# VH-VL binders against MLP-like protein 328 (MLP328), part 4

Target 1, 151 residues: MLP-like protein 328 (MLP328), of Arabidopsis thaliana (Mouse-ear cress) (q9zvf3)
Amino acid sequence: MATSGTYVTEVPLKGSAEKHYKRWRSENHLFPDAIGHHIQGVTIHDGEWDSHGAIKIWNYTCDGKPEVFKERREIDDENMAVTFRGLEGHVMEQLKVYDVIFQFIQKSPDDIICKITMIWEKQNDDMPEPSNYMKFVKSLAADMDDHVLKA

## First folded at step 17 (VH-VL)

Design b6 (from z4 with heavy chain S31T)
Fold by OpenDDE, fold request of step 18:
Structure b6 (fold): chain C 151 residues (1-151), chain A 119 residues (1-119), chain B 107 residues (1-107)
Amino acid sequence: as target 1 above (151 residues)
Amino acid sequence: EVQLVQSGAEVKKPGSSVKVSCKASGYTFRTYAIGWVRQAPGQGLEWMGWIIPIFGTADYAQKFQGRVTITADESTTTAYMELSGLTSDDTAVYYCARYGDTKWGMDVWGQGTTVTVSS
Amino acid sequence: EIVLTQSPDFQSVTPKEKVTITCRASQSIYRYLHWYQQKPDQPPKLLIKYASQSFSGVPSRFSGSGSGTDFTLTINGLEAEDAGTYYCHQSSRLPYTFGPGTKVDIK
C-alpha cells in the first residue's frame, strides 16, 4: 500500500466557474446552509472569511461520523483555485499531509468542471489511504452545484 | 443525555491559581468544543476560550492570554480551565459549555463554578 | 474582536406584551448569532441558534431574525417565567464574544 499519493478527479458542474469559485473562495459561511448534510459548521480561527492564509475550523460528517477539521486556506484567483491545507482534526490523525485543491474550469457556457486534487501522506504505514475523503470532497463539490445555481 | 458537571466552589487568595474541571458525558467528547465563560457578580457573560479535544490545544480571548490554560482529558472526558495570577476581578461564576456539532452556539452548559478571590 | 451591542439595556414589560431585543455586531457575522436566556443563579440557556433557529424545547413565542450585523430576538406574548437577562453571542470568528445583555422584568 502507498504511504503517500495524489488523487485527482473531475466533478462536472453546471453554470459559471466564477460563481462556484466565489462560493468556495469567499462564501464558506453558506456551506452549512447549502450542504448541511455534509457540513454542519464553520468558523474563522484566524484571518478573514475570504482572505488568503485564513484558518478555518469545520464541522462535517464523513461516512456518517461527525468530524472536525482545521485548515489554512490558499487562494489562487488567477486559476480559480482554492487550497485547503490540513492542520488538525480527525483526518489529520490519519494523515500527516492533507491538502485539497479545488479548481473550477469553464468548459462551455453552461458547463464547468471542478478539478479536485488531494495530496496526502499517511501518518504511518498502518493508516489507510484516504480514498473515503476523496469521495467526500467530491460529494461536496457535486452537491454544492444546486445551491450555487439557485443563487 | 449530554451533560456537563463542574467542580465545586473555590475560595482563593490573590496571586494564586484556580483549576476548574468540567466532566462531559453523553456524547463524543473529542469532537465537540468546550468553551469557558465567566460572569462576574452582576455582570454579563465573558468568553474566555475554548478547546476542541481532538486538537489538544485551546484558543483564548486576548484578555486572558498567558494567564489561562484550557485543557482536555479524553480518557476522563473532562475539560479543565486554569486561571493564574488571580485578583479580586476574577471573582465570578465560571461556566463550561459545549458547542454543538453545528457550532450554532453553546447548547449545553455546566452548572457553574463560583470562584471567590479575597484576601 | 467582534463587538456586540444590545438594546435596550433593560425593559419592564407587562405579561402578554411583545418584547423586542436588538443585537448589533461591529462587523458582519452573517447568521452566526445566538441568543441565550439566563435567570438568576442559573447558567445561560440557548434559545435561538444561527439567528433564527429555535433550540429544542424553546417555546414558540421566542423567535430570532436578522443577518449580517443586525439581529432581533422577539418574544411574542411575554410570560412571567420569561423574566431574565438575554444575551447575544457570535460564533463567526474567534475570539467569540457576547453582547452586554438585556434585562427583562415583568410588571
Scores: ipSAE 0.938, ipTM 0.959, lowest interface PAE 0.4, mean pLDDT 96
Fold by OpenDDE, fold request of step 18:
Structure b6 (fold): chain C 151 residues (1-151), chain A 119 residues (1-119), chain B 107 residues (1-107)
Amino acid sequence: as target 1 above (151 residues)
Amino acid sequence: EVQLVQSGAEVKKPGSSVKVSCKASGYTFRTYAIGWVRQAPGQGLEWMGWIIPIFGTADYAQKFQGRVTITADESTTTAYMELSGLTSDDTAVYYCARYGDTKWGMDVWGQGTTVTVSS
Amino acid sequence: EIVLTQSPDFQSVTPKEKVTITCRASQSIYRYLHWYQQKPDQPPKLLIKYASQSFSGVPSRFSGSGSGTDFTLTINGLEAEDAGTYYCHQSSRLPYTFGPGTKVDIK
């Protein structure tokens, strides 16, 4: 079993990469309304809602279980990418490193791809690989599609 | 049923410390934040700080930074608020409350603990 | 920190009348504004969550509205039991803060 790794997946989405990027970059406050079955709450610990380096706390449901996550946000406007750097929470009890990158790429006028990169390292050899969390973040990207399109 | 039960009333001398407990039950203690709010006689509500037990560390209002310590004991599902350097201005009812989530606000409150500081 | 203000500070209202309380934030808090009701010698109770969602068990005469910086709590047809102090609270960013409160008295 691997002790560290990088998961990469692509989620097909509709519309414009810019709109999706904007949602993830600057409109996190909408997440509980848009995908409430995944995200139940979000609050700013430090920084601004749309600022690079901001720290946010999330309440979410993963595999039917309520969890909490603290992350530091990195923003890359040039590549339309946002990075969630894991700091604390349920996932960080099993992972020493947990960085999730969402990049939005326009493929055609009406189709985009969300490239998700998950960089992870276990706290120790007994911890499980975070495949369930990769599935979770994929579902976030996918389910946000309808809400971005309606906006 | 979600419940928060606080410790009893306290009478303290100026300069001393007080530690109030808040026993939580009926939900997953580790996951949800517990906030502390106080209310001086005839005054409004004042947010002091909060702790998300799984994080282990608390966040405080600037006014109380360095003087308040909020902790959580997962084994007993109890949150604590310790306030040091007490003065008469600290005379108040102190409440603990659960944040069900950041969207919901504080949905369950303890019964309150009266702290009286007098010489 | 985000500063919340309320208006009015106090109002005395006859039963069955409409009561309106406003809360203003020093900066946008989107919809992360909650209303609490506190009766004498009782802890506060969550009344409205997330600007406009009634909490469980709250009578239909209570409603909340607003977003950004301006919010309103409305009581349509004040009942005698509604006497108390109402506070707004923001959970948009730490540190969380309360409004100064609005006392509602019954004539």
Scores: ipSAE 0.937, ipTM 0.959, lowest interface PAE 0.4, mean pLDDT 97
Fold by OpenDDE, look of step 17:
Structure b6 (fold): chain C 151 residues (1-151), chain A 119 residues (1-119), chain B 107 residues (1-107)
Amino acid sequence: as target 1 above (151 residues)
Amino acid sequence: EVQLVQSGAEVKKPGSSVKVSCKASGYTFRTYAIGWVRQAPGQGLEWMGWIIPIFGTADYAQKFQGRVTITADESTTTAYMELSGLTSDDTAVYYCARYGDTKWGMDVWGQGTTVTVSS
Amino acid sequence: EIVLTQSPDFQSVTPKEKVTITCRASQSIYRYLHWYQQKPDQPPKLLIKYASQSFSGVPSRFSGSGSGTDFTLTINGLEAEDAGTYYCHQSSRLPYTFGPGTKVDIK
């Protein structure tokens, strides 16, 4: 029963790491259209849509339940990585720390991986580990693939 | 059925405060934002602010910052909008509205609360 | 804040004619533009969400289009019951804002 931890997973994707990175870095406005089954809404609380340090609020469905999430965005262009720093929402009721990092790495001309790192800390010992949220974010990365490829 | 029911009309003196309630039912209250919009007589819609109950913290339009307080009570599934320092310019119909399953629009509205400020 | 403008401010239209209302944003709001209809002494009603998606129960004669900064609400074949004021609203960035409204009367 860990109170904190780091999940790491790799999601195989197709095409260009740059295109996928661009989607997650600068094209979050497309998410409801691209993966509406997962994401139902997004809005800017502070900053700009593509700005480092921006605060965004998301409506999403996790395990069949509507939820909301506020995060602060960090952008690392050098490593093609975006970080979602959890601030508020359903997930933050059980987690004190919830940081999700998406990094896109080109493996071959037609294949990439999305390395997802989830750093978490429970609010207390009675809270569950966020394995379901890791599955959720993996599904986001995976399902975005088709949309990016068609773009 | 999703519905929002607001408190009744208010008549207030200048300098006083008014607190309007918005009782929500028919959906998961804590997940969806409640917005407050007012409309002065013969005027357009004006966004005042909103609250996502699970966050517990509201966001306000700059015009009302420091004068409006929006709160949500999950136990009663009721949102509140309190406006202080009332003047005649605050005479308006005040609406609460839900940002529905998506944050794309306010899909359900309260019936409105008329607030009249007069000496 | 994002400023929304609408055109025209007012129009009187013969039944069955086409009505076009435009909404312009001071900066790109992508597709996070919504249209509301308000009739006298009633709260607004959501017509179109996310630029072009019709809300439940909205007649097919209502449609929305546009993206970025320019948006259009179209009523194909105005009905008498469509008289009212129409507002655009953006939810791209806080604080959210409304357009000034377009009043539509029936001749």
Scores: ipSAE 0.934, ipTM 0.959, lowest interface PAE 0.4, mean pLDDT 97
Fold by ESMFold2, look of step 17:
Structure b6 (fold): chain C 151 residues (1-151), chain A 119 residues (1-119), chain B 107 residues (1-107)
Amino acid sequence: as target 1 above (151 residues)
Amino acid sequence: EVQLVQSGAEVKKPGSSVKVSCKASGYTFRTYAIGWVRQAPGQGLEWMGWIIPIFGTADYAQKFQGRVTITADESTTTAYMELSGLTSDDTAVYYCARYGDTKWGMDVWGQGTTVTVSS
Amino acid sequence: EIVLTQSPDFQSVTPKEKVTITCRASQSIYRYLHWYQQKPDQPPKLLIKYASQSFSGVPSRFSGSGSGTDFTLTINGLEAEDAGTYYCHQSSRLPYTFGPGTKVDIK
């Protein structure tokens, strides 16, 4: 049972990597309307909706339980990657490091992948590995797919 | 039943401070924010700040920055608002309210605490 | 901080008539706008959340609309019990803010 690690997965998506990246980079205000069963609300703590270094607070439901999460994001336009760095919330009671990177990679004119990298470290040895959070985040990317193509 | 019960009315002298309590019950206290809103006689609502108890830190409106301290005690499910350097302009009803709505609407309000600042 | 303005400041309205209250934000708040009703000597009460969603137990005569910077609260068929002050409130970004209020009296 590891105390820290990195999970990596790829989610196949359709359409334009640039449009998917824009959704995750700049348009988080649309998440409750698009995937409201997962993400119920997003509010700005610091910065703007599209700012590198912005801090946002999220209301979401994971495994049927409401949770709240505060993150600072980093934007890498050259690689079409956005990093959400965990600051506070239910997940941070289990983890002292929780960084999730979403990278959007065009594979063909209509096929992309979202490469999701989760860097994590447990608060202590008694905490579970964050496999449920990886499953949750993978579901967000997969379920958002239909809503980017129609935006 | 979700309830917020506030401490009783207070009369304070200028230059002093006041600490109002807000006892929460009927829900998972640490997950949902508590906000503080005041209303001077005949005036509108002013947002003062909030705390999400699991975060442990508060955020404040600029007008009150440096004078207000908002805290939460998970063991007693009680939030507190302390306002220092009181003047007669601080005479108001002070409300706590829960953000039980996931888009941060204030769905449950305390009964209000009247604070009167006079010599 | 995001400034909210409301119009009108005050309305005196004959029962059964329509009341329209507007709220304008100094920058886009998308749909993160809520409406509260406050009757004299009572705490505010949530009426409409997320621009247009009626809160539990709110009469159907109350409705909300708008997005971005321009929002309206409509009371279709004013009742005597609706007298009070109505506030808009944004939760798009901290610190949160309220509009200055619109007082509605029965004529």
Scores: ipSAE 0.848, ipTM 0.929, lowest interface PAE 0.7, mean pLDDT 94
Fold by ESMFold2, fold request of step 18:
Structure b6 (fold): chain C 151 residues (1-151), chain A 119 residues (1-119), chain B 107 residues (1-107)
Amino acid sequence: as target 1 above (151 residues)
Amino acid sequence: EVQLVQSGAEVKKPGSSVKVSCKASGYTFRTYAIGWVRQAPGQGLEWMGWIIPIFGTADYAQKFQGRVTITADESTTTAYMELSGLTSDDTAVYYCARYGDTKWGMDVWGQGTTVTVSS
Amino acid sequence: EIVLTQSPDFQSVTPKEKVTITCRASQSIYRYLHWYQQKPDQPPKLLIKYASQSFSGVPSRFSGSGSGTDFTLTINGLEAEDAGTYYCHQSSRLPYTFGPGTKVDIK
């Protein structure tokens, strides 16, 4: 029905918002070790691992299907938020806009949330809404929790 | 079974171009990158560039930028590497290889295409 | 561009003995380092991916270790068929690069 929209969800996590933010901001190289059933590889196309404006390529499995994705990131240290802006890949065949914002917010000394905002626009009216990709990114945040806690 | 089959050996004159094909089978061609690697006689391996077919664009090593064009045709599941302005220094075996493992390693290699540049 | 170096350039080894090959990167590549074997007149073949993961069908005598900038390939009990050249390869960042190779001969 809608050709564009914004999904918002919150994922409860434990520990330090700063440590969770650092993982998503600067330590994407750890994702295959931490959540390898979701993310099989990450490589730098342009920039550095921790640079605003860097371009990275992700190899991942969504709904049992291997996919590949190219994104440019924006870093907002003031709000502990990182934005992944879609450039190429399987998701971009369905969507002409796919921007995912991960923001880490400390709620109490040992409780945080990851607020996930997905801004999207379909390539055309025949494409599905990206609910499967929202489920996927939510699972990334949830499953990363154990690895950050142990680190 | 994943397989990469390359076109046959070429003998070329200096200043000409060569286009090597790499026909892929046994996997979802558009999802996995194909890289190109060359090896001059008695020398090591040189990464030339790659293409992820679904992206439709290639990335190149700086040494080859401007002389190499890497493309992919999804309808024939075939990747191509074209090298222009050939010199004797380009005499080498040219390999294609697929990036199919979880960490961007090259798990399947073509048989190689020998390109000889001579007067 | 990330430079990989290998040591030694060449080694001649008695059958059944241990071979150790080192690869060093000019900057951290974390665990994005792969090892390839190339026998004479053949294309390269993947042995070890992601620093330490044995690829399917690779004999257990081959193992890899390391992270960051320093990596090792070990052949524990060299066999005659293992003669060839071994290359490390990084996939941490484009453009990807290879080490210069280590040639292993049977003594």
Scores: ipSAE 0.855, ipTM 0.924, lowest interface PAE 0.7, mean pLDDT 93

Design b6 (from z4 with heavy chain S31T)
Fold by ESMFold2, fold request of step 18:
Structure b6 (fold): chain C 151 residues (1-151), chain A 119 residues (1-119), chain B 107 residues (1-107)
Amino acid sequence: as target 1 above (151 residues)
Amino acid sequence: EVQLVQSGAEVKKPGSSVKVSCKASGYTFRTYAIGWVRQAPGQGLEWMGWIIPIFGTADYAQKFQGRVTITADESTTTAYMELSGLTSDDTAVYYCARYGDTKWGMDVWGQGTTVTVSS
Amino acid sequence: EIVLTQSPDFQSVTPKEKVTITCRASQSIYRYLHWYQQKPDQPPKLLIKYASQSFSGVPSRFSGSGSGTDFTLTINGLEAEDAGTYYCHQSSRLPYTFGPGTKVDIK
């Protein structure tokens, strides 16, 4: 029987929630420049860089291993949240469901939280829980902070 | 050493199909996209499509939609491109190439396969 | 599909002089533009990736610049072995596309 769960974490970031949200919502083309040690490439499969329902393909390195991932995104401007829904890739060989929500919340004029919610379901009981992927996406948010601040 | 080795030259009749193979070695085949590019005599490069083997599905240029099928076999680390309904306009050299570099550059190319369509 | 155009179609250049090749995209591709060199009867080879990053083993006389819709490949000090055809290629969105090529000959 497949098992499932939800991971939630918060990453403290600096500056404007709106600027951070824009990076994740609309400016994924900058990720290889900003966090190239994590994300080596992003390309549009369907839609536009800033479209709700767009499909993108990512090349990245997780735990020192190159992986590739195809996702469809959902945009929620009212809550400053972007959901990446997993379609194909190395992660989808372990998980039947892999949805990652990045929500940006202003806490004070100069401090924000990126709330990361990962909704997952294993392909089968032999698969590991995706704690390494949670650590990976957490590091993406943390390491992007400097680039957004300089922009 | 990363290598892509393609099948040999083919002579085809109009209306038939051709299937070109691209045997990959020296890297993790399933993780890196293989693209197909053709070049008619005296002409430029045309991107035909690609496949990321772990996805198992291909994406195609509009010009070739409905005529081209790109597949990958992980057990033999071989990619294939099949083009149907051949005409003399399809006479070209067909290349496979790997997207193993950052930002989706094609860093390793096969030697090319000449396909001649003659009536 | 994103259309790439190149200028000039061809040029004949005296050795040691500068070659400039322009690529224009029909819409912004940011920096997702790559340059390839093809010598007669050979497959293409990657020269410049991501607008300006030299690929491993490429001579320093080759450089790339630009972003958005306008890109340039420069050969600063043309050598005899540089004769061939140069193509730009975009990877910002599928389906990917190539420019029509620029042929460079030695005078």
Scores: ipSAE 0.863, ipTM 0.926, lowest interface PAE 0.7, mean pLDDT 93

